# Ledger of designs, part 14: VH-VL binders against ER membrane protein complex subunit 8/9 homolog

Target 1, 192 residues: ER membrane protein complex subunit 8/9 homolog, of Dictyostelium discoideum (Social amoeba) (q55fm0)
Amino acid sequence: MNNNISITTEALSKAHLHSFKHHASSVNGILLGKADKNSILITDIIPLFHTQTLLPMFEVAMIQIEKYCRDNNIDMVGYYHSNQCIANELEPEPIAKKIADRLNNELNNMCFLMISKIEVNRPSGLVSIDKVGSDWLKNRKTLITIDTTSNSEDINEILKRNLQNIKESQIYDFEEYLSNPTRDWLNKSLVL
Key: E = the ipSAE of ESMFold2; O = the ipSAE of OpenDDE; V2 = 0.75 times the mean of E and O plus 0.25 times the DockQ between their complexes.

## First folded at step 3 (VH-VL)

Design b34 (from z13 with heavy chain S50I; framework fv_zilovertamab; at its last look DockQ between E and O 0.03; V2 from the best seeds 0.00; counts 0 for: pae O 3.4 > 2, placed apart)
Fold by OpenDDE, look of step 3:
Structure b34 (fold): chain C 192 residues (1-192), chain A 122 residues (1-122), chain B 107 residues (1-107)
Amino acid sequence: as target 1 above (192 residues)
Amino acid sequence: QVQLQESGPGLVKPSQTLSLTCTVSGYTFTDYYIHWVRQAPGQGLEWMGIINPSGGSTSYNQKFKDRLTISKDTSKNQVVLTMTNMDPVDTATYYCARGPYLWGEGRYFDYWGHGTLVTVSS
Amino acid sequence: DIVMTQTPLSLPVTPGEPASISCRASQSVSSNLAWYQQKPGQAPRLLIYGASTRATGIPPRFSGSGYGTDFTLTINNIESEDAAYYFCQQYNNWPYTFGEGTKVEIK
């Protein structure tokens, strides 16, 4: 497992927007970027579900995501999850662990990140979830750094601005796409 | 004291465009969101859209698709609702309402205008 | 969209007695639930927000409770001036939605 994880402000913003849009629900999605033996750089996310994750639908989503990744020369590098209540900082829900297991079997190198509250010592609001034996456990020692090469603005200011601009209403996940196929669940048109 | 007041035509012909203005006073215009909510005669309330007076960002109920536009005039402390292709089914009392600005506070409606009845008829 | 269902739709109440109105959401809205009072010919007035917090100027006889999908507005010691429609509203998900309204009538 890689201990050096970085995430761009854009990717991080999207993940948080997904969580904010459905702040009373658990949410999940795929992390996109590039990975090597020692590091993972997350440059985008694809939001998937905000209610119940059904494995058959998850599989359908994966097929489309794989194609998208090939077409755009980007890789699936991980999975993110947020529990129903971020403030509780609970362990990942069982369904999240199941999905993580499946992805771990398919991907040579992946990270599992849980969206949590932003703190001074955790500016990304993300916590690494590591596979330990047959289980997944929080590893708060793993530092997730924010890549500010494209935007050096403070993440709190970015998130605040997004909410002020009601940007959470503009992000869509795969589940919403299933209900309305006109919705851009890849969020290509989303401008942050 | 906080006041919101809707103004505009009480009668609109089918296929015409409705324009309503919400004038606010008694507080800092940019400190709160403005919402539009309508109520058909004898029916419930329907949320239409929201605008952030600070910057003019908007979000709409998808039910109205591309018919609805909400804008603001900061110099006049006004928010304007424009809805195209009006139909008799759009006959309703239209309200503008104030809502908290901070996301963590929730987006309910703490003050309402008196509402203005708009009848769509040939 | 989240559907808000109110029960009952009509509620006759004797002065001095309590009244309870239920609001059920088709999915969880956490505590992001507001209650409004609307009298004939008037705009709605905010009563409760955050499921249980009374708005400024609202009498203590009005109270709200609930979390998730089931909510209740309670009016203790009903007064004649309480005759009105009452609406619940969720602001947890886009688009925001209202209940059908409950007509409280004084016997």
Scores: ipSAE 0.027, ipTM 0.683, lowest interface PAE 3.4, mean pLDDT 92
Fold by ESMFold2, look of step 3:
Structure b34 (fold): chain C 192 residues (1-192), chain A 122 residues (1-122), chain B 107 residues (1-107)
Amino acid sequence: as target 1 above (192 residues)
Amino acid sequence: QVQLQESGPGLVKPSQTLSLTCTVSGYTFTDYYIHWVRQAPGQGLEWMGIINPSGGSTSYNQKFKDRLTISKDTSKNQVVLTMTNMDPVDTATYYCARGPYLWGEGRYFDYWGHGTLVTVSS
Amino acid sequence: DIVMTQTPLSLPVTPGEPASISCRASQSVSSNLAWYQQKPGQAPRLLIYGASTRATGIPPRFSGSGYGTDFTLTINNIESEDAAYYFCQQYNNWPYTFGEGTKVEIK
């Protein structure tokens, strides 16, 4: 399937800030938006884990995300992951591949994105991981476009401003919610 | 209680575009996926595609991907199948069917429409 | 695509006796298997999902079993209204695929 992937500046910022908040560990989460025959638009993300992904708790999170999606007329469209180890930055960890398989069987039309560095040849800092046969392999040729219709500011300036204002501390994931249920891992009131 | 009803033309000429509407009732529209399935005369059933009635995301059988579009109108409790460039081999009974939306409950079809026969010929 | 093979394609049965229909998948579908009944001129009806879970309102004479690649629908105490076509469907992998169908007739 040849997917054109676009992500709003807001969703992209949240994903990078989740990774920045936990910069010495792996992070992951769910991509929300709309998927159709040849394109996926990502408009939000739901952060999940930043230390260890426990599959039973992942299943619990997914049930709650489904309820959220129904209430907000939005769909699950994928999964993101950021590795702890810089040397294999774009090689998905085994747990990420297991989650991607689980999601792919439920969704069939989804994307798996690795968070990496923002640079000239990778302006979003994202790389697609495609299902090839029985495995998940990076595909640097997949174009991931930043949708700037609601916010045309450069992503580097947005991230710089939010880090200066310590906005990454206001992004909660499901793991943090499990330890303190007052933390809104859906980040409904977050303003970046 | 739960009902699904297909409507649309029974005859389509080659190269024309087919449009079928599935109207649902007896349940909350956004609680279930809608699938399209067809059956050519004397042949087996063939899954065509699925739409999430919440955000409208779709997935298609690769066989139909270039010709098939599934869309929804939530205000009318309707899902629309549009298939371009119809050919006589597309002659079939077309069904819409409802399936679970809840995570991990599977993608079986708990309620089906009665089907509508579409014949493609000059 | 996962090929679903049903056996037999035609099954004459005697009222009051059991009947079995087999469905085999070309690769494992774990328990992601459903069974449907369709009478002429009518919509298909869900009988069994999850290989063995009876759908709401389905009489206890219908039961399903199996895991992986081999599945069976059993109809006990066959009644005249059970004359119909029966199909299996896997929902383990995209695209979802169906068996060829089994015609059950009362003799």
Scores: ipSAE 0.629, ipTM 0.850, lowest interface PAE 1.8, mean pLDDT 89
Fold by ESMFold2-Fast, scan of step 3:
Parts: structure tokens; sequence; C-alpha cells
Structure b34 (fold): chain C 192 residues (1-192), chain A 122 residues (1-122), chain B 107 residues (1-107)
């Protein structure tokens, strides 16, 4: 059961900043952490694409992420996606569903999260997408909580400060790495 | 060089909990998945579950999900299978097995432990 | 769950003869199929994975073929030491499932 999903403040901030950096485009990436039979804890994210997902390059990125995971005692636990006009678009695009199927085939126990607007009734800004038969559908009843054990600061204040400091410009995704291999798409040195 | 070794009790009473340990050696513990597979006497193989030794993520065969837990101890290079409410039909040889941890390689089992027979009887 | 069906379940062969075991999946598993050998009192041993790739150390007399739903394990010029149970396994869909096994007996 994946009804209980938790994400750390740091991982959540990174995902939202990736979306902010490419406001007019769809973005996606991989969720890292630990998945057990009753819950998934997300402790980091790796940004992938900010325009169109190239499936062959997605496969290359996944091989690199698996190696990173082995070296860092962390697992791939899911996928995130943000549509263009993030504040209003919640339905997963066809490419997002295709990627979720591919990842689900490898991991089985995983989550698929859409990035949406942070609201009083949705403090994380995340919406769970669950597999129902052969389709992926929104599940508004899935509990998504912010894990504040490492940082108790409010997510809105963190995002406000990071945007004022233009930290979104320092987040690199895999697509940017393909154009310039000096870009650290694993974001090992990023401080938020 | 590569070795997987199961250990645990050979006899369990009905309704009690089974605990089996798989100790691995001869390779880097986090480079491969560990699976549990069982085989009832005179019957075929049945996949039970998998653990990723890097972060400890697990996935289970639905038939066992309510009773089965797989965990790891990286400091000891061990994976532990815990199964509650044992029944005589759970009498089987239990194996741990190693699988590839490479995107796209699939989940076949290249090395197996010797197996441990668990008999469930009163 | 994908059901794996093996034929025959019992296969008596004379040394030097070729032996063939079939495995049929209830739905397509692409090439995500493995074959294992199990001798009495021993753990299974990987023979073939990816439908046709021999595992390290496996003699060339063992070969696998097939794609989708129909797969074959062939043992050319069978030897007395090949007497064992043989199992196919699909790893295309969760949960992973095995065939019921084929007992190869040397006459």
Amino acid sequence: as target 1 above (192 residues)
Amino acid sequence: QVQLQESGPGLVKPSQTLSLTCTVSGYTFTDYYIHWVRQAPGQGLEWMGIINPSGGSTSYNQKFKDRLTISKDTSKNQVVLTMTNMDPVDTATYYCARGPYLWGEGRYFDYWGHGTLVTVSS
Amino acid sequence: DIVMTQTPLSLPVTPGEPASISCRASQSVSSNLAWYQQKPGQAPRLLIYGASTRATGIPPRFSGSGYGTDFTLTINNIESEDAAYYFCQQYNNWPYTFGEGTKVEIK
C-alpha cells in the first residue's frame, strides 16, 4: 500500500524550484528515498527534463541514477511531473503515464506525484497519481505529508527565500547536462 | 567466492512467527537485490519478495504481503525474512537469491543460498 | 498473475540425444525469461536468462530460444550429469512466476 507518502522539506523545495526555473514548460524527475509495504519516504529528488522527455535518454539517465543510489544508500521510489501552467494543470500528460509505467515495471512499489499549487488544503503542493487497471488516475485521498524532522521551517518561507536568492538558477536537470556536461544534474553541491 | 547462506529454525509451531537470516559474502552487498523464494516439498518455486540493500525498499508477492516483512542489516551483510502466523501449508525449503541491480537487466537469480527447510507442525 | 506452463513434466532421455523442454506464458513476457537447473537436495542453478543468454560457466550444450509466450530450452548431446529438474521463470511482470518444472531422467 502507497497510501502514506512523506517528503522532506529539502526534497520538496528542490522539486518546486525545478518547476519554477522552467515555469512555461513541463518538468519531471525521479524521487529518491525508501519504500516499504505501508509507506514511502522521499528524501531527495533528481531533476530530469524541462521540455520534452526523450525516452532513449531517459533510459541512460536511469542507469546513472541507479549507480548513484547504490553509492549513496538510497533508492528510487517514484516519479514527479509538472505540466505547463503548473497552477492549473493536474492531469498527467501521456508521456508522464508512459514513464510511470516504465518505472513501475522496474520498481513495482513506487509513487507518481504531480506538482501543483501549494494551498491550505494541499500543503506540499503534490497530488498522488495511482495506477487503476491500465490507467493512471488522481487520488486526492492519499496522505502526502511534509517530513520536518531535519528542517522545521515552513515550505512557503523556504521557497520565498530561495526564489529571492535566485536559487532556481542553480538547479540543473539531466537535459541541461546533455547540452553542457559541466552541469551537476545530481546537484550534490546545492544548498537550499 | 560469491556465497549466500540461510539460517534459522527448522521447526515452527502453527500461529508462530518465522525468522530466517540470509548472510552474503564475496561481493559488495549493495550491488545486487536479494529475493526470497520458497519451495514446498515436491512442488515448484514460489517468489515471495525482494529487498533493495541500498535504501532497504521492499516489494512483496500479494499472497504474502500481510504476513511477510523483509529487512536488512548492512553492517552484517544480512537480509532477514520475518513471516507471521505460520501454517502447516507454509512448510517448505526457503531460499534467498541474488538478482541484478541494473536498469533494464531484469530480475533473474544468478546465485542462490543452499536453502533451509522449515517444517510447520504442532 | 502470469501462469507459466512447462511441457513435458517428465522427460526420459538417453545420453547423446538432444532434449527439449517447452515453456508457455499466459501473456507476453518479451524476452524476460530464465531457465534453472535443480538437482535433488540442491538449490537451483541459473542456466539461461534473457531467453537465450547463457549464464557464466554454463556449457554450450545448453541453449534457449523464444520470445513473447513460447520458449524452449534445448540440451544438445545430453550427459548423465544433466539428470535434474528444470524450471522456467518469467521476470516481465510482478509477481515473478515459475513453471511447474520438468524432470529430466537419464535412461
Scores: ipSAE 0.784, ipTM 0.896, lowest interface PAE 0.6, mean pLDDT 89
ESMFold2 (binder alone), look of step 3: mean pLDDT 91; pTM 0.923

Design b41 (from z13 with heavy chain S59Y; framework fv_zilovertamab; at its last look DockQ between E and O 0.88; V2 from the best seeds 0.72)
Fold by OpenDDE, look of step 3:
Order: structure tokens, then sequence, then C-alpha cells
Structure b41 (fold): chain C 192 residues (1-192), chain A 122 residues (1-122), chain B 107 residues (1-107)
């Protein structure tokens, strides 16, 4: 896929917070934003799971996310995954690929991104996963751009601040919602 | 009742740009995808592209990706197709169609406009 | 792209008899298959979606079957008003693709 992928500082921050909250586990979620002819802009995320991803629960989540998207004039544009301890060299888990396939059937021009460590040569800490035939493979050549139009602050400074303020404790995923329905897994009240 | 109506020029010169508008009524605009499908005279149907009326995401057939742009005006319940560098081979009846938005239902076309014939000729 | 092949391309039918149209996909499309009717000078009309579900207002004489790569549209007790072109369409993979169309003629 030769898509130009951009992600807002807010969306990227939320994704990293989700990964950090569950740093000992793999995590995943949905990317929200807008897809155009040659570009995808990610403006928000919905965290889903941090332990076992169950397909029936995934489907239930998707129905609710779809409603949320319509209510907020935003679209599902992709899927993100983080390996345990943000292991950069590992391939996505088989379940992640399966979820990606499911999403790819529903969404044209979607992206699949892995969360990795932020590096100098990869400021977003994101790696694109491309569909090649029936498989999904890392494409490290794809650059994911941080959209700073709304916030020009350095992502590292934002993440440091978030950690200092223990913001990871305030983000909830769908799995946590299933365990406690009072949890705001859409994170509507989360202020970063 | 659900209605879709295509409007635009019936004649376009080669190399010129085609602009068609799809106006919809009888339902909530943001609850369904809008698709463009064309049919050359005596030929089959060809999917061109789609738009998600919620966030405005667009999806294109690669065949038309470089020439085709789809946009929406939610306030007018309209979707616009713009196609550049028209050629006689692009002569066809152009349809806009509605399709389900709901997760898991798929993107078939449940309601169609009447279609508008576009002839590309010098 | 998934290629949809319809057979036959022309189908003459006597009123009261059944008609069957086949649609074959070059690869599996699961049950994500729709059928359309198009009369001369008119837009296509949805008949079947999900391979076997009739759209609203479609008479019971129309039925769809199949899964994977092989699908069939059946018109029982065909009527004169059923003279039209019929198209299958897969919506399992992007880009969505149509069959060539089958012309059903009434003898």
Amino acid sequence: as target 1 above (192 residues)
Amino acid sequence: QVQLQESGPGLVKPSQTLSLTCTVSGYTFTDYYIHWVRQAPGQGLEWMGSINPSGGSTYYNQKFKDRLTISKDTSKNQVVLTMTNMDPVDTATYYCARGPYLWGEGRYFDYWGHGTLVTVSS
Amino acid sequence: DIVMTQTPLSLPVTPGEPASISCRASQSVSSNLAWYQQKPGQAPRLLIYGASTRATGIPPRFSGSGYGTDFTLTINNIESEDAAYYFCQQYNNWPYTFGEGTKVEIK
C-alpha cells in the first residue's frame, strides 16, 4: 500500500498510553479519521483489548464503534497493534492479522499500524503493516507523519507529561468495559 | 420514499472534466454509503467509487483513481463526482446508488438513481 | 480483481417455466453476493443480497443460492414482466465487481 499516513498528536498519544498502561501485554484498537484518495489521516483511536481478543466481542465492539463514528462524523480507517513490551522486531500476532483481514473486507484503503518505540528516525513510533497477498508484512519504509497542525508540541514532551500525570490510568479499553460497564472505553472524557 | 437523482451535462468534449451530482432524499443522508457505478452502452456495470457520508472517507476503483474525485455536501444531501480528461471510451450511463453502512452487512446497492447518460464527443 | 462469470449470457424462457442463472467467482466471496434486475432503459434493481436474501418488495418467485464461488439465481414460474438483464455482484473484496449480465427473454 502506497498510502500517505498521518496521525495527530492526540491520537498518537492515546495509542501510546494504551500500550503503556498494559505494557506487559499486547494491545490493539481501532484507528479513526478520514481516508482520501492517497492519504489517511488518523485523528482518534478506540482501544479494544489488552489480553485475549475474542472475535465475537470484536464484532460487538465494531457495531458500537460504528454508531459512535456516525454520531461524531468520523470514520474507521484502520487497526493498531502493539506487541508485549513493545517488541519492535516481532511480527503481529496471528489474531491481529485475522482482525486486520476482517477489517480489510469492510474498509477499503485501511491501514494497519504497529506501535513501537519512538526513535529519532521514526518519531511516531509506528510501523506500517501491509497486506501482501494473503499475509500481512511489515513495511518499515513507509513513513507515518505526525500531524502537528493542531498541536506543535513535541510528542516526547507530551508523553513525558502524560506519564507524570499518570494519564495511562485514565484510559480504558473495550475489554475493561466488559469487566466493568461503568468504564468509558470510548474515552470521551479523557483530556490529554 | 428513498430517491436518488443524478444531474449534470449529457455531453462532454474530450479532455474536459465531467461533473455529476447525486441528490438524495427520503432517508438520513449519513446513514448510507453513496456509490457511483457506470454502464457503457450495451455493456455491464462498473463500480467507480464510494463515499462514506459520515466522515467523508472516499474509496476508488484503481482504474479511475487518478481521474476521479468524489465529494459530499451534507447540507444539501448531495454527492458530487468529478472526472478529468474524459475520453469517448468514458461514454456511459452514470448511476449513483445507495448502500448499507452497517457493520457486517456489506456494500451492495439497494437503491439506484435513474442514471444519466454522458456522451463524450468532439 | 475478482472476476464474476455468468452463464448463460442469453436465456430464452417460456412463461410459467423456471429460469436459472449461474454466477461463478474467480475466488471465494463467501455469501457476499447480490443479484440485480435491469430492464431496458431503467436502472438496476436489487433482487437478492447475502446470496439468498430477497430485497424488500421482491416477489417470492425470485430466489438465490450458493456460497463461495458458485451462485444461482432462480426465477420460478417466470412471467412476461421478468424479461430483463440480470447481474450478479460480489462485495467481498475491493474493488467490487459485476458479472457480464444475462439477458432473459420470454418466448
Scores: ipSAE 0.719, ipTM 0.904, lowest interface PAE 0.8, mean pLDDT 94
Fold by ESMFold2, look of step 3:
Structure b41 (fold): chain C 192 residues (1-192), chain A 122 residues (1-122), chain B 107 residues (1-107)
Amino acid sequence: as target 1 above (192 residues)
Amino acid sequence: QVQLQESGPGLVKPSQTLSLTCTVSGYTFTDYYIHWVRQAPGQGLEWMGSINPSGGSTYYNQKFKDRLTISKDTSKNQVVLTMTNMDPVDTATYYCARGPYLWGEGRYFDYWGHGTLVTVSS
Amino acid sequence: DIVMTQTPLSLPVTPGEPASISCRASQSVSSNLAWYQQKPGQAPRLLIYGASTRATGIPPRFSGSGYGTDFTLTINNIESEDAAYYFCQQYNNWPYTFGEGTKVEIK
């Protein structure tokens, strides 16, 4: 779809910490930012599920995220997914492909990203999943750039610091909100 | 009452850049997508592109992608269409229209501007 | 791109009689189909969305039906003011596409 994806250090940190908090399971969420004809900039993420993705509840979450976006002058631009650590694979699960199709139909300018390990040749730890024909396939050629305009600290140091301070425990997802409505899954007051 | 109004030049020379402004009133600017649709004289309608007025994300018909830029100015309740390298075949009435912004509602066009005729000729 | 084919392209009508316009999509668009009326020198006006839901302020003599690929706009008790072009539009897939239009004229 797009050839140029960038993500802020803040959004990237939050996505990785969501995965770390729920290391024994798959996690997913919505990417927020701005999409243009040649680029997508991701500036925030909204964590959704870490056990099972329930499609009716996904639809409920989307309605609330749309209102949040309207109130904060930000747009939905994509979807992220992380496989279980024990599976340790980057192949998109069927539920992730179904959600991506639903979003692509609504937006038609969005990205689908898998969370993977941060490494020298993949500094963001993200892999793009592109629609090819009727399917969604990994595209290892797509470079996902870290936008350091607002925070130039190295992502590895940010993650190390926050994990040492157990800050991932302060990141809530929609599934946690369903169990306890006082949990702010929009993470409006989160400081990482 | 909901109003959309297009403004801009009625005549543009070939190879020049067209700039049209859609000014809206009577509703909250960020509640609806704004779309640009054109109609050549005596012809049907052609969707050109859209903008989400919340974050400014844009969506383009691939036919126009390399020439067309859509932008917004929230403080003025305006959306601007810019199209480069105009050609006589681009002579048309250009409309702005609004459509739903609610998740799952689709993008039909419930209110239209009056349209502005743009003629591309020497 | 989804091609929208309208039939007929020209439809002479007599006031008081019903009229029907057909719209066929090259792929399923589910119920994501709108109908517009366009009078000479005017912008289109939304009549029907969701294949069958009348827009606010549209007289009940306008009705829509269909699902998937085949859709119909029906105008019961044609009035002289209904002489216009009528367009269908799918909004299921990007890019949004319109039918060629049907000219409804009083004979």
Scores: ipSAE 0.612, ipTM 0.843, lowest interface PAE 1.6, mean pLDDT 88
Fold by ESMFold2-Fast, scan of step 3:
Order: C-alpha cells, then structure tokens, then sequence
Structure b41 (fold): chain C 192 residues (1-192), chain A 122 residues (1-122), chain B 107 residues (1-107)
C-alpha cells in the first residue's frame, strides 16, 4: 500500500488536457514512471480511450505501452480515469474498477487516480482510489504532490495558458491512433 | 547461454541484514523481470518479490514487504536483495529467477540461478 | 492468496509407466499455470507454462493439461532420470503461489 504519490507538472498537464478535450465523456489512460516500496513517481502519461473501453483493445494497448516502456527506461505505475461531468464524477465507474483489478494483478504496486472535471480541489484536481477488500474506494488521505523539479511554474498558470492556446486539440489518445495510425498517441511532439 | 548467479554470505546472525546479489548474463538485462524465490530446507517454494528491469519498479509479497528491498544496477547487470532483521525461520536457499516482461505473457520463471543457502544462526 | 494443492505428495512409479500429478487451485487461474522439476541439490527447471505449453528443451514425454482450478502434469514412459520433486505455480493473481510439491520416486 502506497501513501505517497508524486506527479510531474508535464504529466499532470497532459492528463488534464485529455480530460478537457473530451469534457462530455469519460476518459482514461496509463500512468508511467517508477513505483518504489513507499512511493510512486509519475513522470508521463499515455491517454487511452474517450468513448468506450473494450477490454480486448485495452489488452492490445497494454502490450504496446510495455514495449515502449522497455525501450525508454520507464514503467507502468498506474491508471487514471475521468468520468463525464456528473454529480458523482469522482466515483470510479464499473469499467474503471475492472481495469484497476486487471492492472493490480499485473502490478502489486500501482496507483489509481480520478481526475475531476468539476471539483475545484486545485492545484492537482486528483483523488486517489485505493483497493479496500474487493472494492475500489476514494482515499483523500493519500498524499499527492506535484513534482516541480523540472518546471517550477504554477500548474494553474500552465493549464490556463494551454487551454487559451487550445492545446487540448493537439493531444491524442490510443483510440484516435486506432482510427488513424498517423496520430501521435505518445504525444512526443506536444509542447506545453 | 543464459546464466543467473547468486552471491552473498552463507551465514547470517539473528537480527542482522541479509544482502544477496544476482548477476545475469547471456541476454539483454532489460528484456526480463528478475524475481526472488526462496525454499526452506525440505519445503516448498515461496515468491518474495521482483523488479522491473526497465524503470526499476519493485513488487513485494506482503509477507516480506516490511523487511525486503530489491534494487538493480543496470550497468553491472545485477539485482540486489536486502532483507532486514533475519530470523532462524528465514534459513533457506535463495534463488533469483528470470520471468517474461510483456503484458499477458505471464509470471512464470524460465531460468533460475543455482541458489545460495543462507543459514541464520548464532 | 490462492492456495495450490498437489496430489499425491509422493508417487512411486516403475520405469516405462505413465505418471500423473494433480494440481488444484482454490479459485480459477484460467490457463496461467506452470510446472517445475527439481532434483536434489539443484534449482527448479521450468517444464510447462500456460498449462500445456512445453518449455524449450523439455522432452515430449512431459505434457500438461487443465484449465480453471484442475490441472494435470503427465510423464509418459517415465525414466529413472525423472525422479525428482514437481511443483505447480499459478501466475493468474498476485502474489504468485506454488503447490507443496510431489516427490516422484522410481521403484
């Protein structure tokens, strides 16, 4: 069980842009970085789906992501999910819990983060989801910190600038890649 | 030719820390997980933990999590197991073993080191 | 944790006869099951993975079968060199767990 999660400014910005691009729908993706005994550091993210997660396509995405990770000295360390804008937006959906179970069985040391589309709990806008018995429940006691060592600029100012520049239109997820293989689902060319 | 070799002390006193090194050769270090499995004399096998060869993420059996640390040195093709507060019941042969990396391939162990017997006694 | 139960724990066999070892999981592990052979003083050797796939270099007299909770390792035309302990392992759920082991003894 981890009680300390850190996410870089760049990774957090990408996750929010994915969520904002598909404001009217649920989105999800994979968190990349390093998981240690007592902490997880998230340094990048891979956006996955924005309409519906089909488990066979999720399995295909996982294989592709692990190939990328192996070649780039980075690991899969968790999952993020953002519900469509509704009253209980931070409650994990059934599909999110199913994906979290699948990931947890592959990795005993992972985190599951919900991204808020409406909650004003800034600066991160993130809530940790922990496994309790056979269920996944919100745990607001889990410390989530923003790692500013590579970029000391305030995350709220970065998000404001990126939204003003309509950067959410430039982020692509794996689902868009499946429809058009020219889309950069790794988002290596995205400048935030 | 794939080889895994454990090295470390054969005798540890109660309350001391165990440190074992697994050195691998004959393949690309980052292509496979490295696991630690132990076997008490005359008993079965017990999975202790593993390390992701890419980013270095670590995964532990809850039974050992409070005492066990696994780390790697990619430049030396080595994985190190450190376990604190050794007890006579920890007397066992300790193996490092190689497992598949990719999602869905499974966490079985295709190559094993020779094992090192660690006896915990005063 | 998933408990793996092996039957029998001791199996005396005569050379040339078939031998069968059973492994039962406390809950479904799909086909995510491996079998290992261990001779005295040696490390375990992978025989079968994915319930039925032979590992590289393993003789065809070794075969595996099963799905879900019940699995069998079969050794056809057993040879004296096959005297060893045999362990099953599930890798469907973390943490990975092993059976108690079956000692195959040549009469």
Amino acid sequence: as target 1 above (192 residues)
Amino acid sequence: QVQLQESGPGLVKPSQTLSLTCTVSGYTFTDYYIHWVRQAPGQGLEWMGSINPSGGSTYYNQKFKDRLTISKDTSKNQVVLTMTNMDPVDTATYYCARGPYLWGEGRYFDYWGHGTLVTVSS
Amino acid sequence: DIVMTQTPLSLPVTPGEPASISCRASQSVSSNLAWYQQKPGQAPRLLIYGASTRATGIPPRFSGSGYGTDFTLTINNIESEDAAYYFCQQYNNWPYTFGEGTKVEIK
Scores: ipSAE 0.729, ipTM 0.862, lowest interface PAE 0.6, mean pLDDT 87
ESMFold2 (binder alone), look of step 3: mean pLDDT 92; pTM 0.939

